# VH-VL binders against Putative dimethylsulfoniopropionate lyase DddL (dddL), part 39

Target 1, 232 residues: Putative dimethylsulfoniopropionate lyase DddL (dddL), of Cereibacter sphaeroides (q3j6l0)
Amino acid sequence: MHSLSERVEQLRLNDCPDWLYLLHEFDALYRQGSDGGSRPIRTHRKRVRDSLALIVEANPAVNDRPPEVKPVTAHLGRALDLGERGAVQGMSRALARVAGRLTWEYGYEKVPKALARKYAYCEILGPRGPICAERLILGFVLFAPSTTYPQHSHKDIEESYISVAGAWSENDAAVHAPGSLILNRPGLEHRITTGDLSPCLLAYAWTGSEERLNQPGMKLSSPRKARIEKGI
Below, E stands for the ipSAE of ESMFold2; O stands for the ipSAE of OpenDDE; V2 stands for 0.75 times the mean of E and O plus 0.25 times the DockQ between their complexes.

## First folded at step 14 (VH-VL; framework fv_dalutrafusp)

Design C01 (from A01 with heavy chain R98K Y100W; at its last fold request DockQ between E and O 0.64; V2 from the best seeds 0.74)
Fold by ESMFold2, look of step 15:
Structure C01 (fold): chain C 232 residues (1-232), chain A 119 residues (1-119), chain B 107 residues (1-107)
Amino acid sequence: as target 1 above (232 residues)
Amino acid sequence: EVQLVQSGAEVKKPGESLKISCKASGYSFTSYWINWVRQMPGKGLEWMGRIYPGDSDTNYAGKFKDQVTISADKSISTAYLQWSSLKASDTAMYYCAKLWDSWSYFDYWGQGTLVTVSS
Amino acid sequence: DIQMTQSPSSLSASVGDRVTITCRASQDIWYYLNWYQQKPGKAPKLLIYDASNLETGVPSRFSGSGSGTDFTFTISSLQPEDIATYYCQQYDNRPWTFGQGTKVEIK
């Protein structure tokens, strides 16, 4: 239990300009429509931006994680190409600068078989890093074409997705364009369905209590409940 | 319109049991935390605990743990605060309150239930 | 538990005066702070959320500022209907805690 103390130089955000520039793109992404949209959306956008500003100003630790890929990451290059042609091209370019350093994961303790080849996420900022934070999580989720993803409301966090590239629908409603936001609020269950011709890349943000944000990954509530919510 | 309607004032003796209610309407009862807040006569506000009616997840402030029970009946959209044995020090106004979102602030409050424990 | 300390405990001011109430948290709570108004015999009412955001329908003479541990609530021009007790409340960590309250009276 005893250890010798040694000063080890800790990388900080200001030492890592490509990560910092990616966070600037998150700020820009959430700034769009800050005074527009519904009150829940405006409040959420402001919380993400205010939280991000506090984190950036504190010059947090950056702890690189080993890069990891998943089957869906074969689609990342195409998603980045599509994003560079769209309304949020700055985000795609900034993400491309760090693409080889991303740690892609499954958010589920037991990844559903239907999603194993069609879904993964990576955390950019949060308790797991690489940019360390306790009260905000930012990242990306990547979907293959023709993917249905059940989204559950959370009782202790707010969660949003913003389109970076690709076409997707919420609860079988109209197709959402790049730059569009959905907010996962209590009392509403969301289902994301991606188009069949291109991959879909979403930025995401979680705001919530530190207790909840330190919980690993994303979870389905249960197979039975998730099956019911898929409209069987 | 969101409403939280609480049961009426109670006058009790020490040692008696009591269950007060908070009837919710105008929103999805199972999707938001309902909180209980105590205000002793002439004093400030104290958070007692909360319940998530969707799954009955319940949290208590430490000083109220095992002193009260918070419960809900989602079939009638009603939350409860109950004592198995009242003390004179339980004399207070009790409010139920709803969170606006999953975690941040109380946007709606019940009118309060005055509980008087004496004699 | 996070202790919230309000100052002053009470004040009297004239109609039209600027009123300032402070709230100090015992640890860094970021912007996770709300302000409530409670009039005599009534339930509390949210005025300001997330330190500085005015709730819908709240008069613009109310404002809030601060982050971290030090927060300020201001009534720019006190009105007779503002007689109430004002509470700050943190939501960073459970148990959620309120300040002791500041009673505002008209001279």
Scores: ipSAE 0.684, ipTM 0.848, lowest interface PAE 1.5, mean pLDDT 86
Fold by OpenDDE, fold request of step 16:
Structure C01 (fold): chain C 232 residues (1-232), chain A 119 residues (1-119), chain B 107 residues (1-107)
Amino acid sequence: as target 1 above (232 residues)
Amino acid sequence: EVQLVQSGAEVKKPGESLKISCKASGYSFTSYWINWVRQMPGKGLEWMGRIYPGDSDTNYAGKFKDQVTISADKSISTAYLQWSSLKASDTAMYYCAKLWDSWSYFDYWGQGTLVTVSS
Amino acid sequence: DIQMTQSPSSLSASVGDRVTITCRASQDIWYYLNWYQQKPGKAPKLLIYDASNLETGVPSRFSGSGSGTDFTFTISSLQPEDIATYYCQQYDNRPWTFGQGTKVEIK
């Protein structure tokens, strides 16, 4: 009885059209629109696109993670509905196709109680998968209405948000709408707030060294540091 | 305008200690990495290490680990490279350079500090 | 460490000539390559970043191409002010490493 150990062939991106199409939507997001005359934004967008192209071309492994939900995911349906009405409809629809396969996480060892029901993120592409990549991370962040995401920074990671759904603000500087891109340079402290009426869904990209992306070390800034930087 | 101004040329003997400086201006000193690059006479460029002045985090190339010390004083926006005991082989031009982000390219350079170690 | 092999070590060309320098990485570094110009007695200056992007203020006669392991730096029309040593630099992994340099002279 030769146990035909059916070598479960490693799934690759080309075998997973829903993931592939979602990545195409990411590509589109970072290709569409203007860089607003900003060199950092232009450079970041190009890096994300070029990296993504190389990753897709390499037909990376796809390792599905067990789906996990967080309390905030109760708002995902509404966020997706809203996203389908906006400038990034394609992204919202593509995400909806894989919504049941997402692994939502907090990213912190200890999540503040105030955030436990109002925040989560999921990785789509990166070291943690499901689409395996070492030099780029793509994913989504979901916020409930009336959320304050505490001040934090990424020392060795450059981060961008592209709004998919909802109205939100970073550092009280502007109200962002679907299609808006926000760049957080390495080391830039930022705080996010959301409106009272609707959840917010953000697509995010992280660029950095392979080493750092594999161990991003997400930490919230101490309240003291936040005060000092505000000159308070 | 972003500027990196390095200390003047040094002439030393083997065994002596040395600390050279790189003063930064025109940007947030604590928000960007400062790097040191060695260039021996008639040779190419060698990355030595870097410091993040915001928290004094440092990284060294293996070749330079324990051979030099990189430090910074954020109060005066100055980075330092120091030797406890110089060797003749330390004779070189030393450049400080600002990193654009945290990993990619050097957008601004100091004018260089020539260090000559002779007997 | 990632080794960068630059070629040629030196070249001499006439004003107006096309100059090409190559850099080969010991491993696939994607587009994580920069090109610097160092004039005699001066600090290096960034010309090209991310393999093919021209730095602001740099003349359009300079260009870069390539990905993976093989990269090319080009001066489309050599000018007298281009006398310098040129270096490629990878930033895929620390320690960051440079090519050996290419000394460009005018005849």
Scores: ipSAE 0.914, ipTM 0.957, lowest interface PAE 0.5, mean pLDDT 95
ESMFold2, look of step 14: ipSAE 0.632; ipTM 0.824
ESMFold2 (binder alone), look of step 14: mean pLDDT 93; pTM 0.943
OpenDDE, look of step 14: ipSAE 0.865; ipTM 0.927
ESMFold2 (binder alone), look of step 15: mean pLDDT 93; pTM 0.944
OpenDDE, look of step 15: ipSAE 0.658; ipTM 0.857
ESMFold2, fold request of step 16: ipSAE 0.639, 0.627, 0.640; ipTM 0.827, 0.825, 0.826
ESMFold2 (binder alone), fold request of step 16: mean pLDDT 93, 93, 93; pTM 0.946, 0.948, 0.946
OpenDDE, fold request of step 16: ipSAE 0.900, 0.908; ipTM 0.948, 0.953

Design C02 (from A01 with heavy chain D101E; at its last look DockQ between E and O 0.69; V2 from the best seeds 0.00; counts 0 for: pae E 2.1 > 2)
Fold by OpenDDE, look of step 14:
Structure C02 (fold): chain C 232 residues (1-232), chain A 119 residues (1-119), chain B 107 residues (1-107)
Amino acid sequence: as target 1 above (232 residues)
Amino acid sequence: EVQLVQSGAEVKKPGESLKISCKASGYSFTSYWINWVRQMPGKGLEWMGRIYPGDSDTNYAGKFKDQVTISADKSISTAYLQWSSLKASDTAMYYCARLYESWSYFDYWGQGTLVTVSS
Amino acid sequence: DIQMTQSPSSLSASVGDRVTITCRASQDIWYYLNWYQQKPGKAPKLLIYDASNLETGVPSRFSGSGSGTDFTFTISSLQPEDIATYYCQQYDNRPWTFGQGTKVEIK
């Protein structure tokens, strides 16, 4: 009885409709809406869309990662509920379909204790999968109510957030609502705060070189005082 | 207005040291990569390397690694390219250029510095 | 290193002619390609970024297309002021590399 070792065929994106549809929602997010007259935002949105199109066309490998939860994921249900009421309801619904398959992470070697209960991210597409890509990263960031995400920057990486649910602010400049896009240019220091009533769910995209996206080097920035003291 | 102004033409002998400069103005010097590009006489463009003045992070093309040193003085918004010992083959036009968004295109260029190395 | 090969190395055309330059990458670089114009004795100037986007202030007669390995730069109607050498440049991987250039002259 030759045990036909069923060659577990590598799953690809076209074999995983829930993931594919989630990517379509990302495409929609970056296709729809205004660039606000901003060339950098327009360029970045186009880059995300064009990259995503090329990736989807290539039918990349899908490697499901073990699901992992973080304390903040207790708020995911509420975030999804809120998202379904907003301008990006399609994204919220698509995300809900794969919610049990998400690998939530901190991304830092050391995460402050206070933040560990109020923050996590999950990569959907990128070098860390589950959808394999080298030149684009897509994912979600979840914040609990009343969260302060410490100041940080991303060297050599363009980052955008699109609000899915909740109210939040970056650098105390504005309050963002579902559908709002904020662009973080490479090296731009930014701090995120959330309101006290609802969790905040953000879709994010990273664009950059393959080299940098594979080694993003996520670090929290030193307080300004510390930087000044260091002559930075 | 963003400007990159490079130091003047240099005539040197083989074995001599040289440091040329690129002074930036009209933007946050510490927030953009400055690149050096070589163009030998009648030839194309060659990326040599870059520096991020904010933290002095540097990258070199393999061909130019250990052949030149790229540095910056953020106090005067100036980037430098230097040789410890020039060769005749270093004869070229050298351009500094600002990199848009750290990995995209060169949006502003210096006027170039002609370096001539002859015996 | 990624090699960029331009064609032709030089061309001569009449005012008003359509000019086409091609650039081929040694590997798939997606849309990570820029086009520069360099006039004699001057620094390069960005014309096209991300393969097909016209830089601000650049005349509409300039355009770019392509993805992957094959790219095209076009001047729809050649003007006297377009006399220059044109370069493609990839920024997919360091070191960033340029094509060898295409010298454009007027007949």
Scores: ipSAE 0.701, ipTM 0.873, lowest interface PAE 0.9, mean pLDDT 93
Fold by ESMFold2, look of step 14:
Structure C02 (fold): chain C 232 residues (1-232), chain A 119 residues (1-119), chain B 107 residues (1-107)
Amino acid sequence: as target 1 above (232 residues)
Amino acid sequence: EVQLVQSGAEVKKPGESLKISCKASGYSFTSYWINWVRQMPGKGLEWMGRIYPGDSDTNYAGKFKDQVTISADKSISTAYLQWSSLKASDTAMYYCARLYESWSYFDYWGQGTLVTVSS
Amino acid sequence: DIQMTQSPSSLSASVGDRVTITCRASQDIWYYLNWYQQKPGKAPKLLIYDASNLETGVPSRFSGSGSGTDFTFTISSLQPEDIATYYCQQYDNRPWTFGQGTKVEIK
């Protein structure tokens, strides 16, 4: 008699409706404003949507990651409240349904002390999961109020951020409309500065080859390394 | 207006060195990969390698690794392809091409440099 | 290395004919495939990127389709200026590789 002989089935995306609904909101987010952007922005939006469609169609594996928080995640509830009152409220609702399952991380080899309490990111879809994919990474970055986050683009990856909640600017320009996108192109310096009264939540996407997205230690740009590359 | 202008045709003998150039204009030279593509007489296209002029990062196709050197001089917006010792089998057309994004397609091409290596 | 196999290697057609060229990848490359035109004596020119998107200024008689391993390039109505060799090229993994080319001639 063997009660432990039963097989453990691999969860797939179609078994996980809350994850699937969150991906539907990513598709909607990248569809917004697609007619009016620059050629690079329109191309990037289409790549994200086309890649996501191929991934969803393939019914990929879903591997739960242990939940993990960072100091900034104390602001997540407020960020979700703000997003709920905006034009992208579906995204905030879908993210809220999985909020307790998120694995928040830092994007640097070594986290600057001043930044450790003011930001974190979580991957939703990508090589690390929970939704497994090799040629697309989707996730969220959460910022505390009054945060400056310098970043440097990766020369082999297309990277974008889209506003979900909160006030922020890129390189001293305000970005407030739902679906507003920053494309982080190779060689361009991008600084994110958040407002002083509310947290800020951004969705992000990386598109690239499997070769580039699967590299160990692939992270968001490092603020201190970007300044070093400029000779500061 | 994006342009890639290559150096003129070369006639060389085996064993000689050669450095051909690709001068870029009309865009931020340091922000795009420059690629080199070989076309043997009557044959198709072969990617040889590329350089990111902003930091001089280079990648080579295995067939061409250690056979050529790719370099760039960002002060004059120029990429180079060079051989230390040419062989007759190096006779080909060589194109430089800009990569649109970091990993997409070659959106602008130079006019080509014909290299002829014969005794 | 990802091998790209084009067919046919050459073809001859009349003005106004539909021309179809196929390209097969040795592994799944998603939609990471481009098509280039090389006219005699000229550098290659991008026509189609990401399998199906026309580059700016490319006539609408050119089209592309496919994903995964099998891709198709079509000229709906061949024109005299379309005499060229056409190449597919994958950009999924380095080294980036081209098909062998398809030479298109007018009868």
Scores: ipSAE 0.599, ipTM 0.820, lowest interface PAE 2.1, mean pLDDT 86
ESMFold2 (binder alone), look of step 14: mean pLDDT 93; pTM 0.930

Design C03 (from A01 with heavy chain S31N, light chain S52Y; at its last look DockQ between E and O 0.75; V2 from the best seeds 0.00; counts 0 for: pae O 2.04 > 2)
Fold by ESMFold2, look of step 14:
Formats: C-alpha cells, structure tokens, sequence
Structure C03 (fold): chain C 232 residues (1-232), chain A 119 residues (1-119), chain B 107 residues (1-107)
C-alpha cells in the first residue's frame, strides 16, 4: 500500500553559517548611516534591513548553484584584499569564506563586448539562490579597473549599490568612497566609472514584490546612438 | 510642491462617453506611476489601474479591464480616465494618485472628480 | 486577488481612549501594507507605510504593527480631529487592494 519515493535533502540557512555570516554583514552594511540621507535612501535602507530580517527569521532554503567564473573574477582576490583594509572589512572577510562557491554571471541577453571582460555580478540571496528569497535580491558586482558601465533605472524595482572596495565615480562626478550608497530610481540615470589602478566591488540590493523580482529587465545606453544625436 | 489637480464634477446619462483628467505639477511626470482609485457612494476605495507616463505602460485591476481606458499626455503632464459608455453603476468619486516609487504607496492624491450617471 | 479584511467596520470611542483597528490579509504579504485616513469630503491621506513607519508630519499617537497576515493600527489617545474612516492597503501583489474601511466616531 506504500508509495516509495526519493526525498530531497534540503539545506536551510541555519545549517550554513558562512552564508548566514555574510547576511549579517549585509545587515550591518545597510544599518550604517540609517538615520541620515534623503527620504528615498532612508526608506530603501530600511526596506532592505526589514526584508532581510524577515528572510533570516524564516530559515529559508539554501540551494547550491554551480560555481561560475567570468574573466573579471580574476580581480576578486585583489578587491577582497582592498576591502579587508578598509571600512567594510567584515563584509570582505565574510565574502572571502564563500568566494569559491559564487556563481558569476552577466545581467544582459546580449553582453556588450566592451564589458565582457570587465564586469560580472553574483546573486547570493534571491530567486536564483543560493539563499532562496522571493522579495529581496542581494549580491555583488565586480568591475575591472578602467571600466565604464552605463546603467538605466527600472520603473518597477528599487536598486542600490554600496561600495565595498575600490574607487568609482558616478556620471563623471566626484569619487565615491567605500560605504557610500547609491539608489537607482526612475529618472536617476547612473554611469559608473572605476579607477584605473584597482578593481571595484559593490554590494547591491533589489527590493520589490515577487512578481517584479523574477523578471528584471535592463537596457544599455548606445554610444553610437549618442554620437549620432550630437552630430545633428 | 507636488500637486494633482483633477477636472470638475460631471453629470452624465447612461451610454454617454466621458474623459476626466488629472494634471500633475511639481515633479517629473514621466518618472512616476499615476493611479486611478474609485470610491462608490458610501463605499471604500478600489484601485482601478495605473499608467507610467514615460512609456504609456498600463496595468488594470481585472474588474476594470476593458471597462475604462487610462492614458496620459506627457506634453501637458496630464493623465486621463475615460469611458466609452457610462453605466449608472459608474456613479462614484474618482481620485488620481501618485505612487511614491514603483510599488509601495500613494503619497499624493488629487482632490477627486465626482461622476454622476443618471437617467 | 488578495482580500483585506478590516475589523471593526465602525467604532465609537471617547476622547483619550486607545483605539485599535485590525487588518487581515488573505495571504502572507510581509510588511507590504499601508494605512490611510480619509476625513469626510477629503481625499485619503497616508499615515503609516510599510506596516509600522509613520509618514512625515503624522502625530506620534498613530502607530502600526504586524507582518504576514495580521496587522494592527493604533491611536494611543483618540482626539476629536481623528474622526475619519481608516483603510489598510496591501501592495504585495496586483491588483492592489484596500480593506473595507473602519469608521471611527466620538461617543
């Protein structure tokens, strides 16, 4: 009368202390400076912290993803060394403990050739895992030195970056120091330019409902289109 | 300051068409969703749908899909709600409201447009 | 669609009383819930966002709590100017939905 079936072993966050410690560092990173900043930044920081607390409390599933590297990941060790000497050393230490398990990827259907060797990102928490969540995405973006990365805001997602290591500038403006937060919102276009001697590592967070976070979209600015517009 | 100013009250007969407006000022019109909310006499609030004026993307609550059309004119920072054929059950107060971001709460509301549909 | 059920539908209380309104979601919505106040003849006004955060300029006698499916809105000491209808509203999933409202009156 019995139906024989093979059960899948399910790891949970509490079984995975190195992942949990990394999430603790994300919490610390987003709690830093929470009393200050603009209303959109304060609201976003609080949403990330509150969402993360709910996720950690729920002891979510942890699903292994196959590790993957990209050309830029050759710079990860240097970025972690820089972060270890800086204001966010706890984050760098925690990330180093899981570095060999990260799945680095591109966020575009068609990756511009100029970026293929100069950037990648990895998700650590979100719909793709390894830490499963539906309403928050956390991860890292790694840039090679001398990288220009144009990005556009999304109308359905709030996205932030916090500097972990390396120097970078926004829209050719002043250099942002480690620990600085940038919020991407509609109508706030960002062009990231990294310094020429060191890689740049950013932590990121996306907030939104499950509906939005499972289908993010992105467009790159066209350098050829911009030059044509100037040539009129 | 952010303001949403709606067109004046309307008195209509069943079967007539109507287009009411919501003129926005004090912010970047194309970067925020504009929503329409119905309040029938003595009743609560119902989200009808929204438009993103930057690209004219629209979403509707199921009961209002195919019953109304939401549109916007970027050149005059104005959103619209329109009916091709009014029913007596469309008698209500209609509010436009700005979504604070892309998904969370309505931070600015228009004063409302009372639509009365009677024979 | 996510149903939002408020309780009670109406209440009368004395000035100075603690007033509590509950809102139950038909499914887990995390903290993705807001509270609005609507005075007679006026548009709704946001009081509480993300379940427990006071909007700028809202008196501290208003508060919110809860997560998941059960949420509470509290007026710690009812004032005459708090006569209004109060609505909860979820934003976890479209269509966004409101509770039926709670009319608050002074005895």
Amino acid sequence: as target 1 above (232 residues)
Amino acid sequence: EVQLVQSGAEVKKPGESLKISCKASGYSFTNYWINWVRQMPGKGLEWMGRIYPGDSDTNYAGKFKDQVTISADKSISTAYLQWSSLKASDTAMYYCARLYDSWSYFDYWGQGTLVTVSS
Amino acid sequence: DIQMTQSPSSLSASVGDRVTITCRASQDIWYYLNWYQQKPGKAPKLLIYDAYNLETGVPSRFSGSGSGTDFTFTISSLQPEDIATYYCQQYDNRPWTFGQGTKVEIK
Scores: ipSAE 0.604, ipTM 0.816, lowest interface PAE 2.0, mean pLDDT 85
Fold by OpenDDE, look of step 14:
Structure C03 (fold): chain C 232 residues (1-232), chain A 119 residues (1-119), chain B 107 residues (1-107)
Amino acid sequence: as target 1 above (232 residues)
Amino acid sequence: EVQLVQSGAEVKKPGESLKISCKASGYSFTNYWINWVRQMPGKGLEWMGRIYPGDSDTNYAGKFKDQVTISADKSISTAYLQWSSLKASDTAMYYCARLYDSWSYFDYWGQGTLVTVSS
Amino acid sequence: DIQMTQSPSSLSASVGDRVTITCRASQDIWYYLNWYQQKPGKAPKLLIYDAYNLETGVPSRFSGSGSGTDFTFTISSLQPEDIATYYCQQYDNRPWTFGQGTKVEIK
């Protein structure tokens, strides 16, 4: 009885249409819309698109990660519902199809108790994503209502958020709506706040060197004492 | 307008110490990497290393590690390149350059500092 | 370290000629390549970033193409003011490395 060791063939992106279609929605997000006359934003959007195109063309490996939920994921359903009503409804729908396959994480060694209930992120594409990539990271960040995400920065990593659902603010500068893009240049300190009525869902992209993306070094910038004083 | 202004030409003997400067203006000095690039006479460009003035983080090319020291004084928006003991082989033009988005291209350059080391 | 091999080392062409410079990387660097112009006695100037994007204020006669390991820099119509040495530079991995340069002269 020759045990035909069924060589479990490595799944690739083209074998996983739900993931592929989600990536297409990311492409659309960064292709559509205005750069607002901003060269950095224009350059970043182009980099994300170009990188994504190369990655998709290469038909990367897909390694499903064990699904993990966080307390905040209780709000994911509502976030997706809201997203379907907005300018980026395609993204919301595509994400919904893979929602049960997501690995939600905190990204920090120590997460404040208050934040632990109101925040999580999931990597879709990247060194730690189900879709394997070394030179680009794509994912989602979910916030509960009334969340303050502490001040932080990313060294040597350029980050963008595109709002999928909910209202939120960065650095108290503006209220962002679905479809809005916010660019966080390397080293830029930023804090995120969400409204009290609805969860907030953000798509995010990280660009940088392969070396840096593999070791992003996520740290909160504010001392613990300062965060406590601010109710964070 | 973004400007990088470097210190003047230097003529030194082997064994002497040297510190050259790059003063930045027209932008937030602490938010961009400053790089040093060497160009030996009649030769190409060599990246030496960089510093992030915001936290003084530094990276060196292997060839220049422990050969030079890169530093910055954010209070005066100035970056430095220094040698503890110069060699004749250190004779070159040295450029400081600002790095766009911390990982891509050099968008602004200093005018260069010529360092001549001869006995 | 990633090696950048630039060719030719020098060229002489007439005004109006098409000039082509090539740069080859020792490994796949995607589109993480820049082109600089250095005129005699001056600092390098960025012309092309991310393989094919023209820097602001740079004349349209300059262009870049390629991805992976093979890249091309082109001057569609050489002008007298284009006399310079041109360098490719990769920024995929540190240390960042430059090509050897191509000296462009006018006949």
Scores: ipSAE 0.381, ipTM 0.795, lowest interface PAE 2.0, mean pLDDT 92
ESMFold2 (binder alone), look of step 14: mean pLDDT 93; pTM 0.939

